# VH-VL binders against b7kms5, part 39

Target 1, 80 residues: b7kms5
Amino acid sequence: DTFETVRNTIRIESEVDESLRQLCHEERITKETWLEAAYLYLCEKPEELAQVIQLAQERLSQRKAIADYKRAKTMQERFL

## First folded at step 19 (VH-VL)

Design x_3
Fold by ESMFold2, fold request of step 20:
Structure x_3 (fold): chain C 80 residues (1-80), chain A 124 residues (1-124), chain B 107 residues (1-107)
Amino acid sequence: as target 1 above (80 residues)
Amino acid sequence: QVTLVESGGGVVQPGRSLRLSCAFSGFSLSTRGVGVGWIRQAPGKGLEWVALIYWDDDKRYNPALKSRFTISRDNSKNTLYLQMNSLRAEDTAVYFCAHRVYSFEKWTSFFDYWGQGTTVTVSS
Amino acid sequence: DIQMTQSPSFLSASVGDRVSITCKASQGIRNYLAWYQQKPGKAPKLLIYAASTLQSGVPDRFSGSGSGTDFTLTISSLQPEDFATYYCQQFNHWPLTFGQGTKLEIK
């Protein structure tokens, strides 16, 4: 069957990316097919999709906190 | 046409066990995205979710019931089971099984077809 | 656990009336909400899923609205066959939970 694809750039934290690359290598899949499969699987179980969204929100908050810390340190202020 | 028929209800004493059956037709529990749930309704009261089994045999339970209730399946007979152990008076209810599907477009699931229920009465 | 609170618990109305039943979730559940109708002695019947999507075969006098925590089921012109108890249910958090029900009686 013919699929249309879109090229995308995503930013993944290095430790997570390293683990994902290792998994994909061992399983002989690509990151792209892993992402597609994960999304499609979660769409079949929306109850679990909701939990993944909650985790994604927590990860987003962590990224914001790190970014805020770095900006504050650049302005010679610190977080606890 | 999707149908579900519950059976195995009856009167039992507290502390005993009972196994309910849900015989279904018009769908396969092996079809991706499909599931079957158990929901109960105490006399004069509202609906309470009991358990859900997915097409891949993954299972979810109401935490209040997980220690005593087990969901299982026999795909060769298109039948689902609810094993209920250590029954209490509060387990007295009509027990429904319900067909669970999902909407890819809406990112949600729902119980679209229900059986008529089987009655469990736990009393001395 | 997500508490689903319906209001009112009991509602009496005349044929032809427009009625609304609300369902409030104790925290956000997006649009992951379904409405069911249950007539006495019968199994529940799905009316609406995804908060506002009407199930096939359900009369268009039924409609749903809302997102997040506040949801409404509306019957635009009440019919005698709408005598029933109505339940909302969320699918956003484990365990799955239902509202306590709203009993609608037709005068």
Scores: ipSAE 0.433, ipTM 0.836, lowest interface PAE 2.3, mean pLDDT 90
Fold by ESMFold2, fold request of step 20:
Structure x_3 (fold): chain C 80 residues (1-80), chain A 124 residues (1-124), chain B 107 residues (1-107)
Amino acid sequence: as target 1 above (80 residues)
Amino acid sequence: QVTLVESGGGVVQPGRSLRLSCAFSGFSLSTRGVGVGWIRQAPGKGLEWVALIYWDDDKRYNPALKSRFTISRDNSKNTLYLQMNSLRAEDTAVYFCAHRVYSFEKWTSFFDYWGQGTTVTVSS
Amino acid sequence: DIQMTQSPSFLSASVGDRVSITCKASQGIRNYLAWYQQKPGKAPKLLIYAASTLQSGVPDRFSGSGSGTDFTLTISSLQPEDFATYYCQQFNHWPLTFGQGTKLEIK
């Protein structure tokens, strides 16, 4: 049997991506197989999945704060 | 046809130890996604979670009990154990073991089948 | 620790009544909530998981609703066998915690 796959693009914080890329290289796996395995593993332990979701929400809030800062700085530069 | 049967309860003095058993059938603790929990109920009180063991031998404990209680298993006997050390009066309860499963589509877990419990009484 | 608070702690009702029991979490638990029924001297029995999904073999007069912090178990037409203590439980955060229970009795 064969799996269908889809191509997606995602943006990852650079230090996180560097660490993940190094791990995948050393373990001789790909980022996509790591992502699939991590999700499937967490689905088998929903108590841990809940913690990952909480962290993801915190990181989303942090990224929004950075985006707000950059938008405010762009508006400020229109006074110059 | 999941069944769980607890045993090993009794009357013990404070400071002593007791080992509870949970004999189970109708599932394997080696199956991915499966776990077994221990839950206790003091007389006239509600339910309190004690510990959980997963199929991969990962274990989680109620932090108030972790220093004194240890969960282990013997897969050749389809049996789990709860070792309870340094028992206190507040450990007096009925102790249940419960089958834990997960739902991939709902992203949750739950205790779907419970044993009938074994009674532990800690008194002088 | 996530505290689960049930209301009321005690409920008296007649056969045929519609009753509701609430469960409040001290912080958001999404829909990672189960409801159990326990009769005196017996083990708890799972009624509902994922806040609203009815366990196989549970009568359809039982239903669950809610998400986040506020959850409700409803029995649409109370039967004699429904007099029991009901517990909610969250699976969102360690340690796993239960509500204190709601004892439902005949009046």
Scores: ipSAE 0.446, ipTM 0.846, lowest interface PAE 2.2, mean pLDDT 91
Fold by OpenDDE, fold request of step 20:
Structure x_3 (fold): chain C 80 residues (1-80), chain A 124 residues (1-124), chain B 107 residues (1-107)
Amino acid sequence: as target 1 above (80 residues)
Amino acid sequence: QVTLVESGGGVVQPGRSLRLSCAFSGFSLSTRGVGVGWIRQAPGKGLEWVALIYWDDDKRYNPALKSRFTISRDNSKNTLYLQMNSLRAEDTAVYFCAHRVYSFEKWTSFFDYWGQGTTVTVSS
Amino acid sequence: DIQMTQSPSFLSASVGDRVSITCKASQGIRNYLAWYQQKPGKAPKLLIYAASTLQSGVPDRFSGSGSGTDFTLTISSLQPEDFATYYCQQFNHWPLTFGQGTKLEIK
């Protein structure tokens, strides 16, 4: 393994990001290494991974709903 | 070669306790990603998941049985246990232990090897 | 809990027949499904995992398909040793649950 890294742009909900930041600070780890470790750990427990995926899908649906609402509102403001 | 052998079954009266054992070989429950679970089968009925223990001693239970059943392990003996308390007639079943593994490629787990089971009969 | 419903519960067939058993989940379980074969007085035997992956050592006359809620186990050409009870199981939600079983009998 080369352990080469890839740059990513990730947007996280502010409240969740703050909580995660605090955790990483207290545990002396980084968000990046936490993400890597969490994913690999969950891969070893697919039963739990499934739960996380479900939660992630729910969160995505919420984001989409909010985005759709904002888009619709913006359109209304443009044409009214 | 993975093998699992259950023991400890017998006839008990309601309200009593019983501890089942599962001696396994061909793998270690200390190996990352490995799990071992209990699955039971009432006479003439289907399969019911009871509990699962992971390599890191993390445990999962069937909610209907969690208050009465406890899964544990002794890695030095390569043995899995199921402590069964407050036994009821409906606990009558063949109890299997099974080797649980996961697939990186498929992101899923499965029970790839099963013991022959040990019979528990709860009756007055 | 996720209910796994197999159909049919009983199936009569002859040697050489192509048979299919279905398993329906009450909600989506992705491909987190396994198929087991059980003969009377014996331990279940893993046939298929991840819905469609054949377990090593299992004859290739067995195959699995499906994802989400609908799954199928197929035996392309039934052999005498294939008469048994078959179970599906999901690993997507706690608690783990099995189908009620399909007993495949000789016609």
Scores: ipSAE 0.682, ipTM 0.906, lowest interface PAE 0.7, mean pLDDT 95
Fold by ESMFold2, fold request of step 20:
Structure x_3 (fold): chain C 80 residues (1-80), chain A 124 residues (1-124), chain B 107 residues (1-107)
Amino acid sequence: as target 1 above (80 residues)
Amino acid sequence: QVTLVESGGGVVQPGRSLRLSCAFSGFSLSTRGVGVGWIRQAPGKGLEWVALIYWDDDKRYNPALKSRFTISRDNSKNTLYLQMNSLRAEDTAVYFCAHRVYSFEKWTSFFDYWGQGTTVTVSS
Amino acid sequence: DIQMTQSPSFLSASVGDRVSITCKASQGIRNYLAWYQQKPGKAPKLLIYAASTLQSGVPDRFSGSGSGTDFTLTISSLQPEDFATYYCQQFNHWPLTFGQGTKLEIK
């Protein structure tokens, strides 16, 4: 039967999004079907899923560091 | 009933090659999520992972053994092979093959059934 | 490589005792840990996967706990058939690695 879907909003780094969009175009798939397929495939290979999670944690840490830097710079500039 | 039976062990000289077989029944290696691993145990020692083959023929190897050991399979016989080249004394062990499955809900995998093993002895 | 360190390496206990075996990973492995039992001359047998989930057919006197780096296998009331060597194994990082084993002997 037809799959139910849920609308989600995500924010992706622009260079990654551009690369993903080009891949999906070339392969004639959509970002959402790519995301679904990637997750389902990784669930069948938990050893690889663990590596993806590790990379995701590294990227999350990098995004937090950039956000902290921007907040600190803004506070410093406000008192100059 | 899942069963695995290893064969092909024996006594060989260092530098020689040996091919182990793992004949299995009660499952298909073509089923998504299924795999078979090779694990070895040196005399009086613990367990060491050797290699894993997935249902889609994707393969992973212990880096220390990768240059010398190769997995292959024959789908028509429910059998896989471990080709072991340039054997060394430290390769002396009992070699087990083990059925690998995953849990979707737990996001993990494990070796749920093991064969009895076949003994490889590498002696000068 | 993730090093899996078991403690103790050797444990002597009596039938009816409650015993615990620990396994420490050198890095976080979430709950991607299995426990195996191996009797002399036999293949390992799966007891627990996902750190705490009991494999089918395993007696409920066995339990597992922990996450991250520290894990424990507990036998709540030791039976004669439980004297064996126990191994933990992680599935979180390549290469897959096992603990060095804990030999449980009758006192």
Scores: ipSAE 0.426, ipTM 0.840, lowest interface PAE 2.3, mean pLDDT 91
Fold by OpenDDE, fold request of step 20:
Structure x_3 (fold): chain C 80 residues (1-80), chain A 124 residues (1-124), chain B 107 residues (1-107)
Amino acid sequence: as target 1 above (80 residues)
Amino acid sequence: QVTLVESGGGVVQPGRSLRLSCAFSGFSLSTRGVGVGWIRQAPGKGLEWVALIYWDDDKRYNPALKSRFTISRDNSKNTLYLQMNSLRAEDTAVYFCAHRVYSFEKWTSFFDYWGQGTTVTVSS
Amino acid sequence: DIQMTQSPSFLSASVGDRVSITCKASQGIRNYLAWYQQKPGKAPKLLIYAASTLQSGVPDRFSGSGSGTDFTLTISSLQPEDFATYYCQQFNHWPLTFGQGTKLEIK
């Protein structure tokens, strides 16, 4: 395998990011290598991958709901 | 060639214990991504998943059976086991062991090879 | 648990017929579905995985389609050796579950 890397800019929920950061620090790994390892591990256990995908979809829905709420609130304030 | 052969079946009374064995060849349960599972079939009925063990010794169980059944392996013998305790009449079935693999491209798993099964009869 | 419901439970057909068996999941299972064939006194045999991928060595008269909750196994031209019981199985949720089976009999 080659170890060519691609730069990614991702946004992680602050509480999750802090927890993950702490874990990586304690285990002397990086969030990048953790992400790679986690994905590859789950690829070998698709039954578990399916569960993670479900959780990811739920989290995305929550993000959208929050964003929609904030937009609606901002609009309301502009017309008051 | 992948081959699985179940053994250990027989007639037992309710409340007793029985241990099934599955001797396999053509693969190793130490190989990353490999799994082996137990699936049972009551007489004249359909298939019911019992348990699965992964190459890393991670295990999954049918919740209805988890308290009484234990899946384990001996890699040095290429053998899978199913310890069945507190057996009930409804546990009467042919018990199959099956080779579990995954597709990296399709992100899914399947049982590609099955043994011929061993019969367990629980009766008073 | 995810319930897998096959239709029909029994099917009579003749050699040469086109046959379709359906499998419905109680909730979405993506394409994490396999089809098996079982003959009396024998172990199940894998036919299709990932809903539509033909297992190596299986005749191409067998095909699978579907995604989400509705799936279909099709035999384009039924052969004498195809009379058996067929099962679908999902791999999307624990516990793994099977359909109740479809027995394909000769008319």
Scores: ipSAE 0.677, ipTM 0.904, lowest interface PAE 0.7, mean pLDDT 95
Fold by OpenDDE, fold request of step 20:
Parts: sequence; structure tokens; C-alpha cells
Structure x_3 (fold): chain C 80 residues (1-80), chain A 124 residues (1-124), chain B 107 residues (1-107)
Amino acid sequence: as target 1 above (80 residues)
Amino acid sequence: QVTLVESGGGVVQPGRSLRLSCAFSGFSLSTRGVGVGWIRQAPGKGLEWVALIYWDDDKRYNPALKSRFTISRDNSKNTLYLQMNSLRAEDTAVYFCAHRVYSFEKWTSFFDYWGQGTTVTVSS
Amino acid sequence: DIQMTQSPSFLSASVGDRVSITCKASQGIRNYLAWYQQKPGKAPKLLIYAASTLQSGVPDRFSGSGSGTDFTLTISSLQPEDFATYYCQQFNHWPLTFGQGTKLEIK
């Protein structure tokens, strides 16, 4: 197998990132290999993958709501 | 060729226990990604999922049955088990075991092979 | 739980007919839907998985479509061996659930 990698820029909630970082440190793995392994594991359990997708969609919706609020606030401040 | 053969069915009185077996060949439950499940069918009725066991011994249950039913396996014998306790009349059914696989490309699972079923009758 | 509702519950048709069976999920289940065929006294047989993927060995007169909540199994030209009961099943939510079944009878 070849393990050519692609660099990704991802933003993770700070508290989640810190927790994940700590876990990876304790388990002697990397955040990258954890993500790869987690995805592949879930692919083998699509029933569980479906649950994770739902959670991910909810988190995305929350991010969008916060972003929209911030934009609206900025716009208000601009025109006042 | 994947084959599954259920056994252990019979007539029992309410409150009794029964253990079903599912002997399978053509695959191993130690193979990553493989699962085996129990599905039952009451006389003249539809299909009801009972339980599922994964290759890593992770288990899932129908919540309505979890307190009374236990799924387990013996990889050395290529056999799946269903321990049924406190049996009720409504547990009367043909019990199937089924091979569960996943598609990496489609991100989904399915039961691709089923046994012939074993009949459990709970009556006083 | 996710309720899977098939329609119709009973269907009469003739050899050569084009028939369609629908399956509706109470919630979105993406494409995590399988179709099974069951004949009297026999085990269910997988026909379609991932809503539209034909299982190996299954005749191509069988096809599946749909995503989200509405799904359809179609038999383009009904053959004598196709008279049976058909079930849909979702894999998107625990517990796994089946439709109530559609019995396809000869007219």
C-alpha cells in the first residue's frame, strides 16, 4: 500500500480539539490517523455511521446559526 | 458459498428459556466488517429484527427484547446463539439468522444471506 | 422507531406486467434501504441494497429507486417465479425495521 497524504485545513471546536489531542497523546496516535481510523471503522458499521452523520449535520447547523448571528451583528454595527 | 442453518427451536411453556443456534459456513465472524443477526417472523406476520453481533463482538438489540434476549457467538465453532429467557406467547415465530455485510462504496449494510429458520412456539 | 410503510399491502398482477411497490419511511433514511423477496416457507432473499443497487445474481428486471423517505421497487416484466411477498428494510436508525410487506399474487 501507498500512504500518499493530502494536507487538509480543518477547523475543530477548541474543546473538542483539546480533548481529542489529549486522547491521541495518551494512546500514542495522531489526530490524523485517528480521523482515518474512525472513518474506516464507521464505514464498516454504516448503521453507526448514519448516527455520526446526523450528529455532524446538527453541529454544522449550530455553526451556521452562530455565523449568521455574527454577520447580522456586524452588519448592524456597520450601518448604525 | 455462504450458508446458515438455524436449530434449537421447539415448543416451550411461557416463562421458560430456550437457546437457538445458527451454524454458518462460507465466512468467519472474525472477519472485519462481518456481522450476523437474528430476525424473527410471527406466523402470518412480517419480519422483526431481534439482534445483531459484529465481528468485534459489538452487539445491538431490539429494545423491546434486550432485557430477555442475548446474542453471542463461538468463532471456533462458527456458531451464533440466541439465548431467550422468560419466553412469552408473542415470541412465537420462525427465527432466522442472517449474514450482514457492508458496502464501502455505498456506505450501507444489508443481509445478503439468510438461513431457513427455526420455529419457536410458546404455548401453555 | 422508524416506521416503514409499504403500499400496497396486496397486489394482484399478471405475468408480463410492470409492477411497482412503494416504501415510505417515517423519517429520512438516506439510501440505507434494502428490498427482500420471500416465498412461502422460505427465507427472505436480498434483491436490492443501498436503495438502488441490484444484488449479484438477481435478475435485472428488478430495480430500486428513491432516497430520503420515498422508495420504489419495480419489476419491469413480472415472471411466474416473482409472485411472493416483498419487504423493505432500513439500516439508518436503531432498531432496524422492516415494512409490513407486500404480497404479490397472480391475477
Scores: ipSAE 0.684, ipTM 0.906, lowest interface PAE 0.7, mean pLDDT 95

